# Ledger of designs, part 26: VH-VL binders against Protein krasavietz (kra)

Target 1, 172 residues: Protein krasavietz (kra), of Drosophila melanogaster (Fruit fly) (q9vne2r244to415)
Amino acid sequence: KLHKAQASQEAKRELQQALIDDINDEKPYNEITSDIKDFSQRTNIPDHEIIVIIWSTIMSLGEWNKKEELVTDQAVRHLKNYCPLLQAFASTDRSELALILKVQEFCYENMNFMKAFQKIILLFYKTEVLSEEIILRWYKEGHSNKGKMHFLEQMRKFVEWLQSAEEESESE
Short names: E, the ipSAE of ESMFold2; O, the ipSAE of OpenDDE; V2, 0.75 times the mean of E and O plus 0.25 times the DockQ between their complexes.

## First folded at step 23 (VH-VL; framework fv_socazolimab)

Design q2 (from n3 with light chain S95D; at its last fold request DockQ between E and O 0.88; V2 from the best seeds 0.00; counts 0 for: pae E 2.5 > 2)
Fold by OpenDDE, fold request of step 24:
Structure q2 (fold): chain C 172 residues (1-172), chain A 120 residues (1-120), chain B 109 residues (1-109)
Amino acid sequence: as target 1 above (172 residues)
Amino acid sequence: EVQLVESGAEVKKPGSSVKVSCKASGYTFSIYAIHWVRQAPGQGLEWMGGIIPIFDEAYYAQKFQGRVTITADESTSTAYMELSSLRSEDTAVYYCARDDEFYFDYMDVWGQGTTVTVSS
Amino acid sequence: QSALTQPASVSGSLGQSVTISCTGTSSDVGGYNYVSWYQQHPGKAPNLMIYEVSNRPGVSNRFSGSKSGNTASLTISGLQAEDEADYYCSSYAGDNTYVFGGGTKLTVL
């Protein structure tokens, strides 16, 4: 059991390194996506774990400003470039929720990103990385305890907006 | 089709304030930034500020800080720019412009402009 | 916050090519790939011609954009009479701000 866990961890590290190398080599995202999918099938790593690895990897590639206001926009602009890659593995509700939770955790653990959460979520919503359903699920019950009061309050307006938009669409 | 329709021309006295409106249509108003850019007669374009409606976050050029207020009404898809303590130098055409994103990327659609004349 | 530097005017003959430069700093043009170009005819609102340095939003392929260091460039090939206008560059300048160039008047001879 321990050996299997170690093997899995090693596989994840391998994937992360490969992803870093591919990005640095400016490999097309469609090819990267294909390679990751092949890797996933070979190693039986599900999409909800893959997407977290991708998130961690792309965030590790950023050189972040120390100022909260600046890093927020920096993060959004940085992440915009990788949305197609993330979207490819946001294939299930579980993977989407895993991503949003990882984003929450990241923003909590990195103080400068505390205000960035809502904008990152908006970005992922706009680029169809995250669905309205999963955002609302996260808000209602799927969130972690890490900074939950802060992030729930931060997301209040956005969630209200999502809910209102849905009502309008149903009325049409 | 994305459209921005601005309010009519204004004539103001020095020291007064002006509020220009920009009615947006054809897109989801709340999740795109909207900017205000002015142009004095015979002069260039000058960015005044922008707002992200869904977050109600407004940003201003340093030159106008404290004198300009940008707001957005999501219920009516309308952005506003209020400029106070008007001077003759504020005589200009004021444009609203939509950003292609909620963050500042580029301005893809512009209003027709509102002429504001400040004269004694 | 300071305006980007553009030549006040450029001219070219019909069918020729012209280039308009836009010089900023490492905090705007040189720091980001968010340079845009706008065309403005007299009495009209600006029109987006180039975004993110070199992308065309469905405009004529005669318009092209590039950047090197702190200088962005707009090239107009095969000049036509309707190209006579003012051209403005803009750039994201960090800290949630935009900056415009001073504008360039293009005359078609």
Scores: ipSAE 0.918, ipTM 0.954, lowest interface PAE 0.5, mean pLDDT 95
Fold by ESMFold2, look of step 23:
Structure q2 (fold): chain C 172 residues (1-172), chain A 120 residues (1-120), chain B 109 residues (1-109)
Amino acid sequence: as target 1 above (172 residues)
Amino acid sequence: EVQLVESGAEVKKPGSSVKVSCKASGYTFSIYAIHWVRQAPGQGLEWMGGIIPIFDEAYYAQKFQGRVTITADESTSTAYMELSSLRSEDTAVYYCARDDEFYFDYMDVWGQGTTVTVSS
Amino acid sequence: QSALTQPASVSGSLGQSVTISCTGTSSDVGGYNYVSWYQQHPGKAPNLMIYEVSNRPGVSNRFSGSKSGNTASLTISGLQAEDEADYYCSSYAGDNTYVFGGGTKLTVL
């Protein structure tokens, strides 16, 4: 899986469509997970790219409100339904960081989602899609430059809260 | 053990205000919403509003907009509801309740209620 | 906001089943799957019985919830004396608001 060749754009589109079809067929998430794993093996799509495709597919299924305040609530409730699927593919540091970076990019490129970032990350923390360690790593040095000042300020209080809990846990 | 403990009963004059506290314990206060619900004598439950403490975001039922202020103090794990311009129909039991989410879903743990009596 | 509509009272005999209705609009019960039911005995705070339409939070499986269109339902089977209480439905009402029904007094005969 290390040093894998970059998957073709055609294979990625096929995976996205297969996932849409499975969701529309209302397949159980364990069957959807199996289908994605089979596709990943056949096409050599690496794990950190799979989770980004899942994110993009899930967000493409929404009919989003144009009002920023309402879309944030809508996005969190929409994503909650898919946390088990995301969790199945967020098992490595690289996959988790890829997810956070994709969420950052999405919120930056879709202006009505600008206030949604911190709430999406909190959702993923509470549902154990993202670890505290990776959220802190993203904050310190793992973030991209896209909307950096806005997203770092947005996350400041949450990260400070996490850091206080971490310091307490490491004390003797 | 998740618990919400509300402040004691209040007797108030019309036109004054009341501030009820709700101290949380046994869970991570900051990342779960708190609702405020009242019940007048012999009547049903009425949602007043709620707060998401970590974001300091409060939301209000339209009926109470402008008269109610909901706040939270994360350092003491305490939520507050202040109702101003009191009138006799504000006589009620005031409950705080925890949501199992940081958005409004359902209320799984309730305080025992604070009786507020508004009389001249 | 609009209160959800519940019957003022329902009754049933020991061992029977009763169903309590909760009618809203497409802006609450019909538009979201965030319907909850609460039981309240006299002088006590409400207790959660059903959340997200049909889920039980560790309560007896005699309590079941469902919805169709703009109407949610709570069914209590095998009625027992302790089921005599007030029952409230609730729903997320969009725009970061929440609403309760008017309440239903259940009498066990």
Scores: ipSAE 0.613, ipTM 0.841, lowest interface PAE 2.1, mean pLDDT 90
ESMFold2 (binder alone), look of step 23: mean pLDDT 92; pTM 0.943
OpenDDE, look of step 23: ipSAE 0.893; ipTM 0.933
ESMFold2, fold request of step 24: ipSAE 0.523, 0.557, 0.576; ipTM 0.827, 0.835, 0.839
ESMFold2 (binder alone), fold request of step 24: mean pLDDT 93, 93, 93; pTM 0.941, 0.946, 0.946
OpenDDE, fold request of step 24: ipSAE 0.901, 0.916; ipTM 0.937, 0.955

Design q3 (from n3 with heavy chain D100S, light chain S95E; at its last look DockQ between E and O 0.73; V2 from the best seeds 0.00; counts 0 for: pae E 2.2 > 2)
Fold by ESMFold2, look of step 23:
Structure q3 (fold): chain C 172 residues (1-172), chain A 120 residues (1-120), chain B 109 residues (1-109)
Amino acid sequence: as target 1 above (172 residues)
Amino acid sequence: EVQLVESGAEVKKPGSSVKVSCKASGYTFSIYAIHWVRQAPGQGLEWMGGIIPIFDEAYYAQKFQGRVTITADESTSTAYMELSSLRSEDTAVYYCARDSEFYFDYMDVWGQGTTVTVSS
Amino acid sequence: QSALTQPASVSGSLGQSVTISCTGTSSDVGGYNYVSWYQQHPGKAPNLMIYEVSNRPGVSNRFSGSKSGNTASLTISGLQAEDEADYYCSSYAGENTYVFGGGTKLTVL
């Protein structure tokens, strides 16, 4: 009902503010992780939505350049600082896919980020926020229709590289 | 073990070009940036440019814009730097170095250096 | 994209501490936390000593880094003879560019 939906939205806003406060206090990411886990248990926000809230909050802290070439570099460096936090909450297939879909949606809805998607996904691969298995699943079947043709083409080279590396080194 | 091995020393005449290779091994070549840094005799280190191999994105210091071409061949895990219109002040040791990231952060592994001598 | 400013030389006695400065602008040292320090012995390639302002890549804890405003610093404590070398700072300089300092010759007296 409306009261229940309003309480859920209030809890999500409270989580965002608590995260901002913890970041401003420069708390270690293991302490921020503990705070979020305690909060999620009290409020019954599901794991795949927690990671989306973390993403949205982290991106709201940036002062983004309007030029695509500058914002991509800015975004990668900004997100690198928060990969330990994202990693702590991107530990299941569902949470990982929710994250990559949210990144797809964000880049589509924020036109200066249209070319940033592949570099953000590469960052998350290198920092073990996203597994190769989920990136490949997103590419084959898990993607949304938002900018589909653009993002699939953008990711083509990276996916081909992942498939080549899997044949030689890693399959998990 | 991560290793960068550069091509051998070169002696060149003014007005010619040189292409130095940097063969990478022991790591995933495509997803780490490669820098090119030179050092003239008795002088300091000078950043020339770098490349992100998986995206084929090369970037150059303003001083070298138009004279330097940096490329990468993922199939051989090799980066290349070509410097054209050589002058005597281009006499230097040319290093390749791996960045710790696919963007520019810090250079954690260096090649042995390639001496390029430009003389008549 | 001007070079970062370092003193041409510094010196210190065995066991002493020395600090090497590296001054840039708000477009590099002041604007980013991507300052690194490299040690270079004669005839050898540079070797990474400090990255991202203050982190050590498995080198002696006698080496420490910091920055304030547009100036980064490398401090070497407990000077040893093998510390005698050239030291270079570097920084990301925005717009996918990178710069080095002019270098500092450390002499251990």
Scores: ipSAE 0.580, ipTM 0.842, lowest interface PAE 2.2, mean pLDDT 91
Fold by OpenDDE, look of step 23:
Structure q3 (fold): chain C 172 residues (1-172), chain A 120 residues (1-120), chain B 109 residues (1-109)
Amino acid sequence: as target 1 above (172 residues)
Amino acid sequence: EVQLVESGAEVKKPGSSVKVSCKASGYTFSIYAIHWVRQAPGQGLEWMGGIIPIFDEAYYAQKFQGRVTITADESTSTAYMELSSLRSEDTAVYYCARDSEFYFDYMDVWGQGTTVTVSS
Amino acid sequence: QSALTQPASVSGSLGQSVTISCTGTSSDVGGYNYVSWYQQHPGKAPNLMIYEVSNRPGVSNRFSGSKSGNTASLTISGLQAEDEADYYCSSYAGENTYVFGGGTKLTVL
């Protein structure tokens, strides 16, 4: 059991390094996606773990401003470039939920990102990285306790909007 | 088709206020920023401010801070720009424009413009 | 707010190529990576032509954008009479603000 766990961790590190190298080499995202998929098949790492590694890697590549207002904008602009990559591995409800939880955790652990959460989620919604269903699920029951009150309050209006938009679409 | 339709021309006295509306259609209003840009006669474009409707966050150019208020009504897909303490220098065509995104990318669709004339 | 600098006017003959420059400062958040170009005919609203180096769909391929250092450029090749207009560059200026250039009047000779 210990050996398997170690092997898994090593594989994840390898994947992260490969991803960093590919990004630094300006490899096309479609190729990166293909490489990651191949790696996943070889190592049996599921998409919900892969997407977390991708998130962590992408965020590690950013040089973040300390000012909350600036970092929020910076984060959204930074993440926009990687949405196609994230979308490719947001293939299941589990992977989407894993992503949103990691975003929550990241924003909680990095205080200057506390206000960035809702905008990041909106970005991912608009780019189809996250579905409405999973966002609502996160809001209702799937959220982490880390910064729970803050993030739920922050997302209240967005969630209400999502719910109303769905009703309108069903009436048409 | 994405369209922005602005309210009609206004004639105002100095010291008064004007409120211009911009009705949006053809897209999801709440998740795109709306900007206001004015152009005085024979002059260039001047960004006044913008709003992200879904967050109800408005941002303003420093020049207009305290004098301009930008709002959005999501129920009617309408953005508003109110400018107070009007001066003759505020005579201009006022445009609303949709941002390509919510995080201020570029302005891809423009309204037809509203002429505001400030005269004694 | 940082200002973008454009030439006040440029002119070119039919069929020729003209370039309009837009110069800013590198200190702006996002820099010149988010420069957009707008065309405005007299009495009309501005029209988006180019974002960064990409043309808006439906815009003629005669229009092209480029950037070098702190200068963005709009190039119009095969100049036509209808190209006579004012051209504005714009950029994200940080802290959720936009800035426009002073505009360039293009005259077609």
Scores: ipSAE 0.846, ipTM 0.916, lowest interface PAE 0.6, mean pLDDT 93
ESMFold2 (binder alone), look of step 23: mean pLDDT 93; pTM 0.942

Design q4 (from n3 with heavy chain I54L D100S, light chain S95E; at its last look DockQ between E and O 0.74; V2 from the best seeds 0.00; counts 0 for: pae E 2.2 > 2)
Fold by OpenDDE, look of step 23:
Structure q4 (fold): chain C 172 residues (1-172), chain A 120 residues (1-120), chain B 109 residues (1-109)
Amino acid sequence: as target 1 above (172 residues)
Amino acid sequence: EVQLVESGAEVKKPGSSVKVSCKASGYTFSIYAIHWVRQAPGQGLEWMGGIIPLFDEAYYAQKFQGRVTITADESTSTAYMELSSLRSEDTAVYYCARDSEFYFDYMDVWGQGTTVTVSS
Amino acid sequence: QSALTQPASVSGSLGQSVTISCTGTSSDVGGYNYVSWYQQHPGKAPNLMIYEVSNRPGVSNRFSGSKSGNTASLTISGLQAEDEADYYCSSYAGENTYVFGGGTKLTVL
């Protein structure tokens, strides 16, 4: 059991390094995606773990401003470039939920990002990285306790809007 | 088709206020920023401010801070720009424009413009 | 707010190529990665032509965008009479603000 766990961690590190190298080499995202998929198949790492590694890697590549307003802008713009890559591995409900939880955790652990959460989620919604269903699920029951009250309050209007939009679409 | 339709021409006295509307259609209003840009006669484009309707967050150019108010009504898919303490220099065509994204990318669709004339 | 600098006017003959420059500062958040170009005919609203280096769908391939350092450029090849207009560059200027260039009047000779 210990050996398997160690092997898994090593594989994850390898994947992260490969991803960093590919990004630094300005490899096209479609190729990066292909490489990651191949790696996943070889190592049996599921998409919900892969997407977390991708998130962590992408965020590690940023040099973040300390000012909350500026970092929010920076984060959204930074992440926008990687949405196609994230979308490719947001293939299951589990992977989407894993991503949103990691975003929550990241925003909680990095205080400057506390206000960035809703905008990041909106970005991911618009780029089809996250589905409405998973956002709602996160809001209702799937959220982490880390910064729970803050993030739920922040997302209230967004969630209400999502719910109303769905009703309108059903009436048409 | 994405479309922005602005309210009609306005003639105002100095010191008064004007409120221009911009009705959006053909897209999901709440998740795209709307900007206001004006153009004085024979002059260039000047960004005044913008709003993300979903978040009800408005941003303003420093030049207009305290004098301009940008709002959005999601129920009617309408954005508003109110400019107070009008001066002759505020005579211009006022445009609303949709941001290609919710977060300040580029303005891909424009309204037809509203002429505001400030004269004594 | 940082201002973008454009030439006041440019001219070209039919069938020729013209280039309009837009120069800013590197200190702006996002730099020149978000430069957009707009065409405006007299009495009309501006029309988006180029964002970054990509053409808006439906825009003629005669229009192309490029950037080098702190300067973005709009190139119009095969100049036609209908290209006579004002052209504006725009960029994100940081802190949730936009900035426009002063505009360039293009005359087709």
Scores: ipSAE 0.826, ipTM 0.912, lowest interface PAE 0.6, mean pLDDT 93
Fold by ESMFold2, look of step 23:
Structure q4 (fold): chain C 172 residues (1-172), chain A 120 residues (1-120), chain B 109 residues (1-109)
Amino acid sequence: as target 1 above (172 residues)
Amino acid sequence: EVQLVESGAEVKKPGSSVKVSCKASGYTFSIYAIHWVRQAPGQGLEWMGGIIPLFDEAYYAQKFQGRVTITADESTSTAYMELSSLRSEDTAVYYCARDSEFYFDYMDVWGQGTTVTVSS
Amino acid sequence: QSALTQPASVSGSLGQSVTISCTGTSSDVGGYNYVSWYQQHPGKAPNLMIYEVSNRPGVSNRFSGSKSGNTASLTISGLQAEDEADYYCSSYAGENTYVFGGGTKLTVL
């Protein structure tokens, strides 16, 4: 029956609360990472589910401006503080794609973030949370339908730049 | 390795314009902000503005809004700062500086500066 | 943009410590952790000494940074003749703006 699925959802809520508590206690990110890894191993929650919980928790702690231009700057600076934590759980293609899809969903569901997507993804590219490969995969086929035309157009310049930089590389 | 090379010194008359170039090399130009900072003789550093080349987004200090234009050419990895309606008070060394980020954090690499002299 | 307030000059003897203050507001130094310090020798471009309040970019550990409230501090320990220079603090000032302090001339006696 559904007992294992219900227990898994309870474990995920416990993880979210533990993360909130660690952040409120101002623990360094390496201690937070260790706490999450211990919890993940104990509860057998995969990294692609962990990274989404981390994202959602981090974003729930922000006090977001309603003006798009101001919220984009806030989001990038807020997320920069947590990139080492996110990177620790961006261990597979699946976890990276899960993250970018969750970011897409978040920006779609929160109107003031509609123009923040490309800068959040650039941040994750520069901090190695997201690989070029996964960003390109999201662009070509991996995106969701939520705000699809808007986010694909927003990302066009960045994706074109990524593809051009790859073509210019000659060294190994 | 990472270098910013600015254009040469200029002597200008009051009321004219100057356009200083900043050629970047040794790094990925498009994803780091570029700042413009000036320093009048015997004075401190003064932030004029900056640009994020990938997004073509320029920002200006209030004091210079309307007189300064900052642009970037990704194909040549070159940023430009144009200051119009020059006055003698604009005599200064003009620096470009690379930010460590695509937003404003800190300036980790500086050009050697361009002296602009405004005289009659 | 309001300039950050620094003392015009400070001095110290060889081997001693000096601290340079940088006072802003809750809209810059107090509101963000994006304070940097730059050293400038005469006739030269500034170079980065401290970023994001307290981080060193491969410079001597004699240079340390901190902040409390609206005031950031640069401390130079074990003062050397080569430390004689101008020092500028800077901060992100919100709304995609940036600001410098007025500068502090350090004299090594």
Scores: ipSAE 0.567, ipTM 0.833, lowest interface PAE 2.2, mean pLDDT 90
ESMFold2 (binder alone), look of step 23: mean pLDDT 93; pTM 0.941

Design q5 (from n3 with heavy chain D100S, light chain N33D S95E; at its last fold request DockQ between E and O 0.90; V2 from the best seeds 0.00; counts 0 for: pae E 2.4 > 2)
Fold by OpenDDE, fold request of step 24:
Structure q5 (fold): chain C 172 residues (1-172), chain A 120 residues (1-120), chain B 109 residues (1-109)
Amino acid sequence: as target 1 above (172 residues)
Amino acid sequence: EVQLVESGAEVKKPGSSVKVSCKASGYTFSIYAIHWVRQAPGQGLEWMGGIIPIFDEAYYAQKFQGRVTITADESTSTAYMELSSLRSEDTAVYYCARDSEFYFDYMDVWGQGTTVTVSS
Amino acid sequence: QSALTQPASVSGSLGQSVTISCTGTSSDVGGYDYVSWYQQHPGKAPNLMIYEVSNRPGVSNRFSGSKSGNTASLTISGLQAEDEADYYCSSYAGENTYVFGGGTKLTVL
C-alpha cells in the first residue's frame, strides 16, 4: 500500500513537470490536454486529481505581487489563459468541486489571495470551468473549514446573483 | 445586441453636480465591467473610472478621485456617474462603455454619449 | 496617469498605408498586452478597432496592431476615405485603471 502511494506521488510529480515543460515550450493546449488524458488513462489518475495538479502547476508559474489588490487582478488575468486547459478536466462534479476547494485552500494559505477567491470563481464560472450547481454546492455544504467564514461572506453576493438568475430563467 | 443608452444632455452651473445614467441591454449586466470616459470639446478621450457591478467595486482615475462616484443598479442594468463640484473644464461628452470582461481588458461597446455643459 | 503619446496627426493618400504609434511605459503599454485602438468619427462614439495588441473584433483586415517594447502601433493599409477619423490607443495601466493616448487625426488625401 505504501509503495502504491509512493508510485502515485511520483506519477503526479512527473505529470506536473511535463506540464511545466510543455507550457514553457508553448505547446498548444489541445496537445497538452491530449497528453494529460493519455497519462491519466495509463496511470489511472482521475480527473479530480488531475485538475488539482493542473491548478497547482499553473499557480506555481506565476510571479505574484505582494499587494493584495494587485495580485487579485494578476491572478485573474493569469488564470484566464489556462481556462481551456482547466475546462478540459472539469468533466465531473467531483472534479469541479475539487478545483473550488483547491482554490479556497490556496487563497487561504496565501494571505494576499484572500480577496481574489470570488473573482477567480467568477472567472471560472464565466469560462464554464465551473458550473453554477457546483458553486452553489460548495457554498452550501462543500466548502472546507479553511477560511470558511471569510469566503462564504465574500461569495454571498455572487451566490445570491446566481440564484436570482436561475429564478428568472425558470420564469421565462 | 449589446446596447448602452445614456441619459440626455445636461446644463449645469459651476459648483453643482451632474448624474448621468447608462442603461445596458443585450447581455448579463452584472458580470461585465462598465466604464465612464469623457471627451472635452476638441480634446481626446479621458478615462474617469469603472465599476464591476456584481462586486460593487468602483475604480477611479486619480484626477477624479473624491469628485466622481460610479454606481451600478443591477436590478435595472443601469450604471451611473455622478460628478460633483462642476467646473467649466468639465464641459464634455461623457461616454459609458462596456468592458469585454469583468476585469479591465478592452471597451467593446460604447454609449452614444451625454453632453454636459457647465456654464455660469 | 499620463496619457499615452500619439502623433497629433498623420496623413496618407488613398490606397496607401499609414502607421500610428502609441508610446507608453513599462507600467502600461510595455507592461501588459491589453492595448486597444479606437476609431472615432466626428460627432460619434468611439469604435473598437483592435484589442489586446493585435486582435480585430470583426473589423476590416486593413487594420492591424502590433507592439514592441513600450510602443504599440496601428497600421491601416489600403487607405479609404472612410478611414479619415481620430484614432485613440488605450492600455491597461495596472491597479484597475485605463489610460488613453492623446489621439491622432488621420487625414486621407
Scores: ipSAE 0.920, ipTM 0.955, lowest interface PAE 0.5, mean pLDDT 95
Fold by ESMFold2, look of step 23:
Structure q5 (fold): chain C 172 residues (1-172), chain A 120 residues (1-120), chain B 109 residues (1-109)
Amino acid sequence: as target 1 above (172 residues)
Amino acid sequence: EVQLVESGAEVKKPGSSVKVSCKASGYTFSIYAIHWVRQAPGQGLEWMGGIIPIFDEAYYAQKFQGRVTITADESTSTAYMELSSLRSEDTAVYYCARDSEFYFDYMDVWGQGTTVTVSS
Amino acid sequence: QSALTQPASVSGSLGQSVTISCTGTSSDVGGYDYVSWYQQHPGKAPNLMIYEVSNRPGVSNRFSGSKSGNTASLTISGLQAEDEADYYCSSYAGENTYVFGGGTKLTVL
């Protein structure tokens, strides 16, 4: 039982390192995706854990500015480069929700990113990493307590906009 | 389809202000940045600033800081650029252009341009 | 913010190739892959030709873009009379700013 828990953590570290190596080697994202899916099958790591590891790995590659305004722009542009990889593992509602919750946690734990949350979520919306449904679900019931009031208020106008866009689509 | 239509030509006196409108249609206005770019007669393109409507965030080239104000009205899908303390060297064609993103990347759709002439 | 440096003019014969350079700094062209090129005919608004260094937005494959260090390049092959225009490069310049080059007048001989 202890050996299984240690092996699972070892597998996750192994995935993270392999992903870092592949990215540094500029391996094509379709090949990286295939390698991760093969790894997932060998180790039985589910897709909602895979996407969180991808997020954490991608963010570990950044040299982040301490100035909040500069880091937000830096983060959006950094993440844009990896949206195809993230999208490949945003395969279920569960994996999408896991991603947005991990982003919430990251911004809460890294003070210079406190204002970056809504822009990262907008990026993921525009690149189809996150669906409108999951963003609305996170807002209404799926969020964590980490910085809840701050992130819900930050997202209020964006969520209201999403709800208005849905009404416009239903009219057409 | 996607279109930006700017307000008509203006003739202004030195020291006054001008406000140019840019009405967008055919796309989701709020989640794409809008740039303002000017071109004096016989001169090149000069970036003045831009706005991200959904966040109400405007940014300005240092040269124009303090003289330019860029705003957006999401309800009418219209961006505005106001340039104050006009000088004769502000005589130019003023373009609005849509960015492909909610941050600054490239300008994929341009307005037809608004001629502003500053003369006494 | 300093304009990106382009040659004032360039010329080439029908059917030939021409390359237009665009030199910036590590804070713009060298630091970001957000270089674009615009074509402008007299009296008209600019038209996007190349984005993000080398991508074409549905324009002829005679237009290609590249970058090395702080210098981006636009190459136009198989020159046609309609290619005679002004060409501007641009780049994201960090800190939520943007910059254009001074422009290059292409003359097709």
Scores: ipSAE 0.617, ipTM 0.849, lowest interface PAE 2.0, mean pLDDT 91
ESMFold2 (binder alone), look of step 23: mean pLDDT 92; pTM 0.941
OpenDDE, look of step 23: ipSAE 0.869; ipTM 0.923
ESMFold2, fold request of step 24: ipSAE 0.564, 0.527, 0.540; ipTM 0.839, 0.827, 0.831
ESMFold2 (binder alone), fold request of step 24: mean pLDDT 93, 93, 93; pTM 0.944, 0.944, 0.943
OpenDDE, fold request of step 24: ipSAE 0.900, 0.918; ipTM 0.937, 0.956

